# VHH binders against q9w197, part 17

Target 1, 300 residues: q9w197
Amino acid sequence: RLRLQDIPALTQDHCRMRDPAEVERIINEFVIGGPERMQIVSDFDYTITKQRTEDGGAVPSSFGIFNACQSLPENFKAETDKLYHKYRPIEIDPHMPIAEKVQYMIEWWTKSGELTSGFPFDQSEIDQIASKYTHALRDRTHEFFADLQRLGIPTLVFSAGLGNSVVSVLRQANVLHPNVKVVSNFLQFRDGLLDGFQQPMIHTFNKNETVLNETSEYYDLVHTRDHIIVMGDSIGDADMASGVPASSHIMKIGFLFDHVEANMKKYMDTFDIVLVDDQTMDVPRTLLSLIEKQHKLNLE

## First folded at step 6 (VHH)

Design S04 (framework vhh_8k46_1)
Fold by ESMFold2-Fast, scan of step 6:
Formats: C-alpha cells, sequence, structure tokens
Structure S04 (fold): chain B 300 residues (1-300), chain A 123 residues (1-123)
C-alpha cells in the first residue's frame, strides 16, 4: 500500500489537498488497476501550457495565438477584445446562475463566429506563431506525453479554446502522439474563406461528457477506462469527466496561480489536488510512474 | 467486440479500378468516423482516407485525392473505398480503421484497425 508521506512530489508545500486520505485511496486504486484502466482528460490553456514563463511573462491562450496572425482583418483584435471585456465578467461571475451564463456564452461564440467569417486565412500563420510557444508548455510535458504513449493511455485534450492553435503547439512540440485526441473549437472554411467554427461550440459551461456523447459511443469507451486523471486550471475543468459511473475513480488536479488566497477554498473544494504556482507536470508524471512501477512488477 | 473485415482487393492493371469494402460490427457504426490506411512492403502504415459518421465530411491523402472516393452505408454497417486510376505505387495491404472517440470538430484518433486486403497494381 502506498502512503502520501512516502511520495515526495505530493508532500511539497505547493501541493494542497482537502482530503489527503481520499487522494491516497485513489492513487492505490490507480496502481492496482494498472495502465489499461487509465485515461487522461486535460484542459490546454494554462494547464498544458504554463500560467507564466520563468521570466514572469504572459503566455498567450490558444485564441491569443490566432489573434496575433497578420492575415486577420485590421480591426479583428479590437473587435474580439470588445467581446472579451463584455462577456468575461459574466463568465466568471460567482452569483449569476449557470443557465443564464450559458445564454451569454452562446451569444459570445455566435458573435465570435461572425467576426471569424468572410475572409481568406492562411493557417500556416498559426504554425509560425505557435512555434514560438512550444517552450511555454509546462516543464516535462514532453516526458509526460511520452509516458502516456508508452503506457498506452488515451489522452483527451478538451479545450474551450481554438483547436487549430492547440494542435499546432502540440504537433510542433512533438507530443501529438497517436494516443492523443483534441476536442476543441476548430476553424471552418467555405469556398476558401473562413466561415466561423465547426459545431458544436465548446465553452466553459458545456466542457463535459454531455457534449462528447451527443452522437457517440464515447461513454462506452470511457467505461473500459474508469480510472481518470482530470487536469485543469479553472473550476469548470473539474467536470470534464462528469457522467461516468459513480464507481469510477477520478483524480482531479487543479493548477492555481492567480489570487491564490481568495481562490484556495473553492479550488480545494473542487479538485482533489491543488498545485499552487507549479509550472511542471511532475505531479501527474509521479502518478503515472507509480502505476508503471506496479505494472512492471506484475509482468514479472 | 469490435470487428472490421476488409475485402475487395486483388490484382489490377495500371489505370484500372477496385472497390474495397469494410464490414463493421460490435459498435454503433453511424456514430464513428471510419478510415482507410495502407501499408506497402517495408514501409510504415500510411493514411489514405476518412469519413465522418454522418457521411458528409471526407478527407484524403494528397497522393490519392481525385482518384479515390470514400463512402459509407450506415444501414449496412459498411465503409467503401472506390479506387480509380490505380498506379503501381498504390500496391499495398489496405486496412479499415475505426476512430476511438466520436466527436465533431476533433482530429481522427484511429487506434483500432482490422484485417487487411491486398491490392496489387502491376502489368
Amino acid sequence: as target 1 above (300 residues)
Amino acid sequence: AVQLQASGGGFVQPGGSLRLSCAASGFTFSSYAMGWFRQAPGKEREFVSAIYGSGGKTYYADSVKGRFTISRDNSKNTVYLQMNSLRAEDTATYYCAKDRFSAYGSEFYFDYWGQGTQVTVSS
């Protein structure tokens, strides 16, 4: 039986848990179940990418990479900034009912789609800009994805951002292995012109298995892998694996960087493990190493 | 259990045509994207074509675009690859593949493919 106190990565001051006994229990279930029962569901922006660089500089979101492209209309960034300033306060409002927020999210994405339509766009510009941000991935992300590929663990990168940017960054970082699937908002083209985004639109409040189950047997595939590591940087990310059986074992890892004191209680209530200003994949990698170590012993 | 059975291969002269079929069972066929891959002797497996579950969206490798057509019949749980203007370099074992996840707007994640069917283009 593994104990938390014997796992150095989980005893650091920046690794916070509301219920250490429950974390320990889930880890032991993962270790017993092995790689074949595992899957990863991860956000991209500020989860696979750093929340800050070592120099303290800002990391662009997947939409931020797109907004930096030169072939966009002259006022594109200004218009998208107007939408951001209108809808972001609504998105993060702690008092507004979720049902009302969803209506505003639909409005935001509809207007964003209208701005992202009717002009030609060279997608290679996304590649050019994204190439500058492969170094903005959390430390040891390459090793993390290599571990997942070696162990055969399906990895779903589930992002409310722009999938074209997500794919570009992951591909250029050499981590877009066959076991990695990206579900996000992708650009749509019609007659050589941008035509908004492919349906369905993914936003903060619908980033869960309800969207994935729309036309699919995805839930049946998830049932074969009922041991799940969920990774995110926002409260909404914790629900990416909602809809799985109650008997499933889910480890929710939250990366907390901004307004730590104000957000700590809510993050601790939402995630099993809260990582404060941890710009590495060391904790997720530690979980995989424990699973792999036991798996190798069982194969002997 | 998922089963994919490819058929329709054979010998054909350059410029000829063949239609490959892939009979699928063990999953809700209409909910999954299907694809075709090929592997020539001494080479890695290469993507050929893919089609979404609804049948509306199709993708082709540059080497086959304009010559090959992918289609599906969800009532028969079958995906097809119509191969026209065949060339010697199309000689390979062709494999039918199923996407792991069903989700619009995603890249294909083909992690299961069935038995192949051999296509030989030679004079």
Scores: ipSAE 0.000, ipTM 0.167, lowest interface PAE 14.9, mean pLDDT 83

Design S05 (framework vhh_8k46_1)
Fold by ESMFold2-Fast, scan of step 6:
Structure S05 (fold): chain B 300 residues (1-300), chain A 122 residues (1-122)
Amino acid sequence: as target 1 above (300 residues)
Amino acid sequence: AVQLQASGGGFVQPGGSLRLSCAASGFTFSDYYMGWFRQAPGKEREFVSAIYSSGGSTYYADSVKGRFTISRDNSKNTVYLQMNSLRAEDTATYYCAAEFGRLSGSEYYDYWGQGTQVTVSS
């Protein structure tokens, strides 16, 4: 019924699709199924936050917000930077098997937990830093979350970053509505001192539904919702909805900014819609608008 | 050992020009995204400009667009910041930073230079 050519947001030159017919098919399934069958699964860093500001300014990751806190030990930033330098090249290595990369991710998070232990820390420092970066949310993110709340669509923010920062940014931006759930790495305290991160550990290669327990509150909310929009900025984000029935309809939206030419083929092979240097929520919002429009007609 | 050596700072009058240089050693420079940041006394460190590993894409803070130009020479392992039409508000310590690729979307810069002071006053 709906044709891709009649949806202006999807005909822009920065909106790339390997299989436009498949995208059109999934959109029509979403529209037919309505809001009640929908759920959103989204990355946070560089997906809900911009990959660049209008002026090209740097946007800190959720861990970057934490690392800016003044009460951290003098050696903390230097030691975490050493870990990042060692493990990031492994994380993005195109030739190393995923199973081998996972072992290095476990090492990275274990060592990060050891560094994030044995000193007092006040969450209010994260809140102070995070307050400066509410402007770094992708354009029309407030409207996007308002649409989701109005439509009653459960929204999982699934991040391999630091959940304390994620929650702080979303709360201060007034988008942490009751339908939004955050699954991420959270700081753990013991006897008033930091004690690493709460389990389970979430890293790039286990960021999928196998991390979520069947008895989780989020599973109860979404077990009847087989129409899924997945949003991410990295290849690993495409698997966040793994573990749903094969009969489900999943729209994978990838935000591509860095090394566009080199990454384009892999992103187009991985995501249904690839958005090149699009620092807005306009495409996800357009999909919600189409679903809402048909839903209102059905209620008449 | 990895090193980023920033230079070219100094005193200049409003409307003047300076060119900052950042010489890199100890890593494969051509694989790294390079950025310039600045920090004035009592203020937070702010982004100034960035350049992709290939040199094909450049980004600028709104406050410096049209006045500053970032460039790199991968054969010399050096990134440059040409600063024209300098203003009193540009007074700060300028830092260069290097980050290995940006494929994972991280803002962590792997290496930071020691900084070079720029003072714009009449």
Scores: ipSAE 0.000, ipTM 0.122, lowest interface PAE 17.3, mean pLDDT 83

Design S06 (framework vhh_8k46_1)
Fold by ESMFold2-Fast, scan of step 6:
Structure S06 (fold): chain B 300 residues (1-300), chain A 123 residues (1-123)
Amino acid sequence: as target 1 above (300 residues)
Amino acid sequence: AVQLQASGGGFVQPGGSLRLSCAASGFTFSDSYMGWFRQAPGKEREFVSAIYSGGGSTYYADSVKGRFTISRDNSKNTVYLQMNSLRAEDTATYYCAKEFGTLPDSGYYFDYWGQGTQVTVSS
């Protein structure tokens, strides 16, 4: 039986847990179950990418990469910024009911789709900008994805951002392995022109496995995998694995960087492990290493 | 190059008032979400207030609601924080910040922290 006190990555000051005994229990269940019962569900923006670079420079969101493209219409940034300023305060409002916020997210995405229509665009422009940000992935992300591929663990990158940018960054960083699936918002084209985004719309409040099509190849890989690591940087990310059986064991890892003191209680209540200003994949990798070590012993 | 220059801090007695200013350059200010954060000695950085383009949408931390007012002047590329009824607990270095992002994301992130301005509330 593994004890938290014997796992150095989980005893660091920046690694916070509301219920250490429950974390220890889930880890032991993962270790007993092995890699065949595992799946990963992860956010992309500020979860797979860093919340800060070592020099303090900004890391663009997946939409930030798109908005930096030169071929966009002259007023595109100004118009999208108007939508951002209208809807962002609603998105982050702690007092507004989620059901009401969802209606505003639908409005935001509908209007964003209208702005993202009627002009030609080439994916290569996203690729060019994304190439500058492969270094902005959390430290040891390449090793983390290599571990997942070696262990055969299906990995869902579930983003309310722009999937064209997400896929571009992951591909150019050489971490988009066959076991990795990206579910996000993708650009749509009609007659050679942009035509908004492909349906269904993914926003902050509908990121959960119930949006996966049951006929998809990915669903066939994961429907029997009831041991789940969820990774995110926002409170809403904790629900990405909602709707799984009650017998499931879910480890929720939250990356907390900004507004730490104000957000700590809510993050501690929401995530099993809260990582404060940890720009690495060391804790997720540690969980995988424990699972792999026991799996190798069981094969003997 | 994005630049944010905060000013207006100083010493004040409890119950007093101060107005902070943040002069911004190197980006389209009129389209940018701007905020104020503070950090007290030995404490983590915390959110204070935020304002969106056009000045209509504002947000405040519970600890400052009713006492602080955020405003902006897009013609001067400046955001302001009017601090009234100051308390000893408001003592901190205050930072001006620009929010990163333009469309719906899973979270929010502030970048381009300016040079801070020290506010000390003491008797």
Scores: ipSAE 0.000, ipTM 0.160, lowest interface PAE 15.4, mean pLDDT 82

Design T01 (framework vhh_8ghr_2)
Fold by ESMFold2-Fast, scan of step 6:
Structure T01 (fold): chain B 300 residues (1-300), chain A 124 residues (1-124)
Amino acid sequence: as target 1 above (300 residues)
Amino acid sequence: EVQLVESGGGLVQPGGSLRLSCAASGFTFSDSYYIGWVRRAPGKGEELVARISPSGGSTSYADSVKGRFTISADISKNTAYLQMNSLRVEDTAVYYCARYSEYLFGDSYGMDYWGQGTLVTVSS
């Protein structure tokens, strides 16, 4: 049986747990079940990408990469900024009910789709900008994805951002292996013109596996995989694996770096492991290494 | 600029045949993309009826059209085709050619580029 005190990555001060005994229990279930029962569900913006660089430089979101494209209409940034200033305070409002926030998210996405329609756009501009941010991935992300590929663990990158940017960054960083799938908001083109975003719209409050189609090939890959690592940087990310069987074992890892004192209680209540200002994949990689070590022993 | 242009739609009697064409420009057919045919009938949702990986030769079909429809591609012409045989009244729909990233988000409707659509009407 593995004990938390024997796992150095999990005993550091920046690794916070509300219930260490429950974390230890889940790790032992993962180790017993092996890689064949595992799947990963991860956010992209500020989870796979860093929340800050070593020098404190800004990391753009997936939409930030798109907004930097020169071929966008002259007033596009001004109009999207107006929407951001109207809807962002609603999105993060701690007192507004989620059901009410959902209606505002739908309104925001509808208006964003209208702005993102009726003009030609070359996706190669996203590739050019994204190429500058492969170094902004969390430290040892390449190794993390290599571990997942080697172990044959399906990995879903589930983002409320812009999937075109997500895919571009992952592909150019050489981490978009065959075991990786991306579910996000993708640009749609009709008759050579932008036509908003593909359905369904992914927003902060509907990031859960119930938005995936029942006929999805992804379901066929993961329906036997009831051991799940969920990674995210916001409270809404904790629900990305909701809708799985009650027999499932889920390890929720939350990356927290801003307003730490104000947010700590809510993150501790929501995630099993809260990583404070940890710009690495070391904790997720440690979980995989423990699973792999036991798996190799069992194959001997 | 990526474009998909459909042709070949029209009016046909039940039991008849039509061949739809999808001419692609702005990208080369490769294993990174599938080309799919998606149809939309009035009052119904979108249905992916067939898809092909043009350079890999992999094909799949919806159960509603298996044995009746055949998808193919001519890489040298950068064109995909949907041969529709034994047409039924319920096949009446606007047919869209769409580019689909199989390796990026499964078998969902992850289509990033769509054509203008071509109307297929099956009626006596």
Scores: ipSAE 0.012, ipTM 0.470, lowest interface PAE 7.9, mean pLDDT 84

Design T02 (framework vhh_8ghr_2)
Fold by ESMFold2-Fast, scan of step 6:
Structure T02 (fold): chain B 300 residues (1-300), chain A 124 residues (1-124)
Amino acid sequence: as target 1 above (300 residues)
Amino acid sequence: EVQLVESGGGLVQPGGSLRLSCAASGFTFSDSRYIGWVRRAPGKGEELVARISPSGGSTSYADSVKGRFTISADISKNTAYLQMNSLRVEDTAVYYCARYSEYLFGDSYGMDYWGQGTLVTVSS
């Protein structure tokens, strides 16, 4: 039986837990169950990518990479900025019911799709911009994905951002292995012109496994894997695996960087582990190493 | 530059037949997960009609067209076909050829490139 006090990565000051006993319980269930019961569900923006770089350079979001493309219409950024200023305050409103917020997210996405339509676009421009940010991945992300590939653990990158940018960064960083799948908002083209985004829309309030459970391919891939590590940087990311059976064991890891003191209580209420200004994959990798160590002992 | 070009649409009486063609350029069907036909009737959402795995030969159809429509693909010509028999007024729609993305799951999403569409009108 493993104890948290014996796991150095989990005893650091920046590693915060509301319920250490529950974290310890889930880790032991993961270790007992082994790699074959595991799956990973991870956000991309500011979760697989860093929230800050060592040199203080800004890390763009997946939509930020797209918005930096020079072939976009001259008013594109101004029009998308107008939508952001209208809908972002609604998205983060603490008093508005979620059901009402969802209607505004649908409006935002619909209007964004209309702006992202009717002109030609060369996707190679996304690749050119994304190539500059392969080194903006969290420290030891290459090792983390290599561990997942070696252990045969399905890894879902589930993003409310732009999947074209996500795939470009992961591919160019050499971490888009066969066990890694991306579910996100992707551009679609009709008759050589941009035609908005593929359906269904993925936004903050529907970023959960109920969207994915309607697809037989995803269900078939993961239906036997009820031990889940969820990783995210925002409160909405915590629900990415909410469609799984009640018997599942889920470890929710939240990366907290901005307005730490103001956000700490909500993050600790939402995530099992809150990592404060931790620009590494060390905690997720530690969980995998514990699972792998016991798995090797069991094969002897 | 990826392009899908549909042809073969037109006016036909109920009970008639049409064959739609989808010519692809800028990629090869041997590298495609699936090629599908999606239709959109006036005032209705999109419906996946049929799909084919060009390399694997597997096909699937919507219940509304099963037994009447047949999808096929010619890898050497990089062209997909939809043979439509026993056409009904309810089959009236714009028919699109679409390529599946390798990164999305399921039947309804996963399509990254679509053709211009071809109109099929079934009317007496």
Scores: ipSAE 0.102, ipTM 0.593, lowest interface PAE 5.2, mean pLDDT 86

Design T03 (framework vhh_8ghr_2)
Fold by ESMFold2-Fast, scan of step 6:
Structure T03 (fold): chain B 300 residues (1-300), chain A 124 residues (1-124)
Amino acid sequence: as target 1 above (300 residues)
Amino acid sequence: EVQLVESGGGLVQPGGSLRLSCAASGFTFSDSYYIGWVRRAPGKGEELVARISPSGGSTSYADSVKGRFTISADISKNTAYLQMNSLRVEDTAVYYCARSSEYLFGDSYGMDYWGQGTLVTVSS
């Protein structure tokens, strides 16, 4: 039986848990179950990418990479900024019912799609911009994805951002292995012109596995895997695996950086492990290491 | 520049057959892609009717067309085909050829490049 006190990565001051006994229980279930029962579901923006660089510089979001492309129309950024200022306050409103917020998210993405249509666009410009941010991946991300590939663990990168940027960054970092799948908002092209975003729209309030379980391809990938590590940097990310059976064991890891004091209570209530200003993959990698060590012993 | 160009659409009587072609350029079927046929009927949403991995050989079909439609691909010609048999009035739609990468998955979701579409009309 593994004890938390014997796992150095989990005893650090920046590693916070509301219920250490429950975390210890889930880890032991993962270790007993082995890699064949595991799957990973991870956010991209500020989860696979750092929340800050070592020098304190800002890291662009996946949409931020796209908006920096020079071949976009003259007024594109100004028009998308107008939509952001109108809809962002609605998105984060703590008093508006979720069902009403969803209607505004649909309206926002519909209008964004209209702005992102009717002109040619060279996707190689996304690659050029994304190449500048390889250093912005969380430390030891390459090693983390190598661990997942070696263990054969399906890894879903689930982002409400722009998938074209997500894929570009992952590919250039050499971590887009066959076990990695990306679900996000992707550009589509028709007759050489941008034609908005592919459906269905992924937004903060529908970011859960219930929308994905309907496809037979996704189901075939994950239907036998009831041990899940969920990784995110926002409260909404905690529900990315909410469509799985109640018998599942889910470890929710939240990366907290901004407004730590104000957000600590919510993050501690939402995530099993809260990592405060930890720009590394060390905790997720430690969990995989424990699973792998026991798996190798069991094969003997 | 990635392009998918459909051909072979037209008017056919119920019970008839049509073969649609999708000529791809700007990428090769030897790479890890899926090619799908997505249709849109008047007043209805999009439906993925068939999908193929040209390099891997796997195929899948919607229940509405299974047993009647056959998808195939010719890697040397970089062209995908949809053989449509026993056509019904409800098969009337614009048929689009679309590409998806292996890191994306189906149901018309994850299709990144689409052709112009070809109209198939099944009527007396």
Scores: ipSAE 0.153, ipTM 0.583, lowest interface PAE 4.4, mean pLDDT 86

Design T04 (framework vhh_8ghr_2)
Fold by ESMFold2-Fast, scan of step 6:
Structure T04 (fold): chain B 300 residues (1-300), chain A 124 residues (1-124)
Amino acid sequence: as target 1 above (300 residues)
Amino acid sequence: EVQLVESGGGLVQPGGSLRLSCAASGFTFSDSYYIGWVRRAPGKGEELVARISPSGGSTSYADSVKGRFTISADISKNTAYLQMNSLRVEDTAVYYCARESTYIFGKSYGMDYWGQGTLVTVSS
């Protein structure tokens, strides 16, 4: 019943769709189902945060915030750089089988945990650095999270980055409302010393519902919510809601930046909506607005 | 500096009661953190027995302690409590107070800061 042509945010040149008819169908299902059937699953790095500032400056990743901390040992950055140069080419290799890449991610993560152990660390330093980047959130992110809270829509921030930084940025930006849950990699401390990362390890290739324990309280809240908006900036993010029932309707929104021409076909094959160099939450907010408008009419 | 300091452990007879206290400093219970009680018996793994959101009031318990243990928090005192009733010999363990990231799922406890632990011994 709603037509894409009547939704201005979805008719812009930077909003690309392989199958507009399917996008239109999913939107109408969301609108009919209302907010009670909705949940959000979103990446953090370069999805909730911008891929660039207005002046073209770089935005640090969640691990980038941690690596900027001055209380880290002198050799820490040198040793983590060695691991990065060894494992990053493997992670992004387009032809290596995923199963083989996963073993290298486990190896990288294990060695990173060993480096991130045995010294005291003041987490307030993460807060100090993160405070500089609350304005690096996509434009209208505060409004987006306010919409989600008002509509009672559970929101999972699912990150293969460092959750301590993610939480710090969201809390200081005043968007970490009770309906928002963060699943990520978190630092662990024992006897006053840093003790690696909490299990389970979350990496690029296991960001999906299989990492989430079905006995968790959050899973109990969302298992009846079969209308899902998935948001990400990498191909792996598209699978964050895999394994849901066939009756589910999933809208996958991908934020594409850099190497647009080379990546466009893969992103359009993977995501329902591809947003090219769009540093705003306008498209996700538009979907929520359409759902809310119909919900209010139904209550009258 | 974030610190959690446990107290109230000791020796108790089967069927008895103990109340553990966890005094927090370096953060406030008005913040969006869960406080959990995790126990570890010699030669056994860790078990999360109880969890509370002090600001939100939500609580959860392990099946092994439901109906016997009650977790509570006093925001003004920045202190959490674990009331342990009908104690059994299998409740013997070191009990740790821990701050949980409210943001982690799964059987990893998601704990970012741990106290030193307090020993609870249930025996004759």
Scores: ipSAE 0.000, ipTM 0.276, lowest interface PAE 13.0, mean pLDDT 84

Design T05 (framework vhh_8ghr_2)
Fold by ESMFold2-Fast, scan of step 6:
Structure T05 (fold): chain B 300 residues (1-300), chain A 124 residues (1-124)
Amino acid sequence: as target 1 above (300 residues)
Amino acid sequence: EVQLVESGGGLVQPGGSLRLSCAASGFTFSDSYYIGWVRRAPGKGEELVARISPSGGSTSYADSVKGRFTISADISKNTAYLQMNSLRVEDTAVYYCARTSEYVFGRSYAMDYWGQGTLVTVSS
């Protein structure tokens, strides 16, 4: 039986757990179950990408990459700024009921789609901008995705951001392997012009039910995989696995960077493991390493 | 090439005031960007203290500084300011000026470029 005290990556000061005994229990279940029962569900913005680079620059979000494109209309950025100032305070309001917030998220997304319509756009411009940010993935992300590919673990990148940017970054970083699927908001075109975003809308409060709208092939791949690692940087990311069928053991890993003291209690209550200012994939990789080591012993 | 240069940090007594400046080059404040002030105290993560849209005029503040700090921008000088009043010992930190593009979902203040930081010490 594995003990947390014997796993160096999990005994670091920046690795916080509300319930260490429960974390230890889930790890041992993962190790016993092996890679065949595993799947990963991960956010992209500030989860697969760093929250801060080594040179002190921060990484743009997937929408930030799109907003940097030169071919967007002159007033596009000003209009999206107006929407942000109206809806962001609602999104993060701690006192407003979530059901009420959802209606404002639908309104925000609809208006954003209207702004993102009626002009031509060359998607290669996203590729040009995204190419500058392949180095901004969390340290050892390439190794993490290589581990997942080698172990045959399906990996869902589930983002409320812009999927066109997400796919571009992952592809150019050489981590978009066949076991990786991206579910996000994608640009839609009609008659050569932008026509908003493909349905369904993915926002902070509904990153859970859209997974089952994917192809039957994806469902068939994951329905026997009841051991899940969830990775995210926001509270809403913790529920990404609620749309996944037949889950029995879920390890929720939260990356906390900004407003640490104010957010610590909420993150500790929400995630099994809270990683404070950790710009690496070392903890997720450690979990995979423990699973792989036992799996190799069992194949003897 | 984008560059942000902070100035104005120093030692101040509790209840005192300081004004930080952030001189920007490689872009103009007429462009649609946010300028933010982010602080880091020893043993703590980053805290976004204040943010401004220089072209749009909108501002926002962390609850910890609301009513005490004021962010402003001078488009003609391409410079942002943080006026810090009624300073407390817990305001002691390295203060960074940072730029971000607009953002519609998820993280609201993803910063593209950062200055080198300026130290503010609130002590006797």
Scores: ipSAE 0.000, ipTM 0.162, lowest interface PAE 15.1, mean pLDDT 82

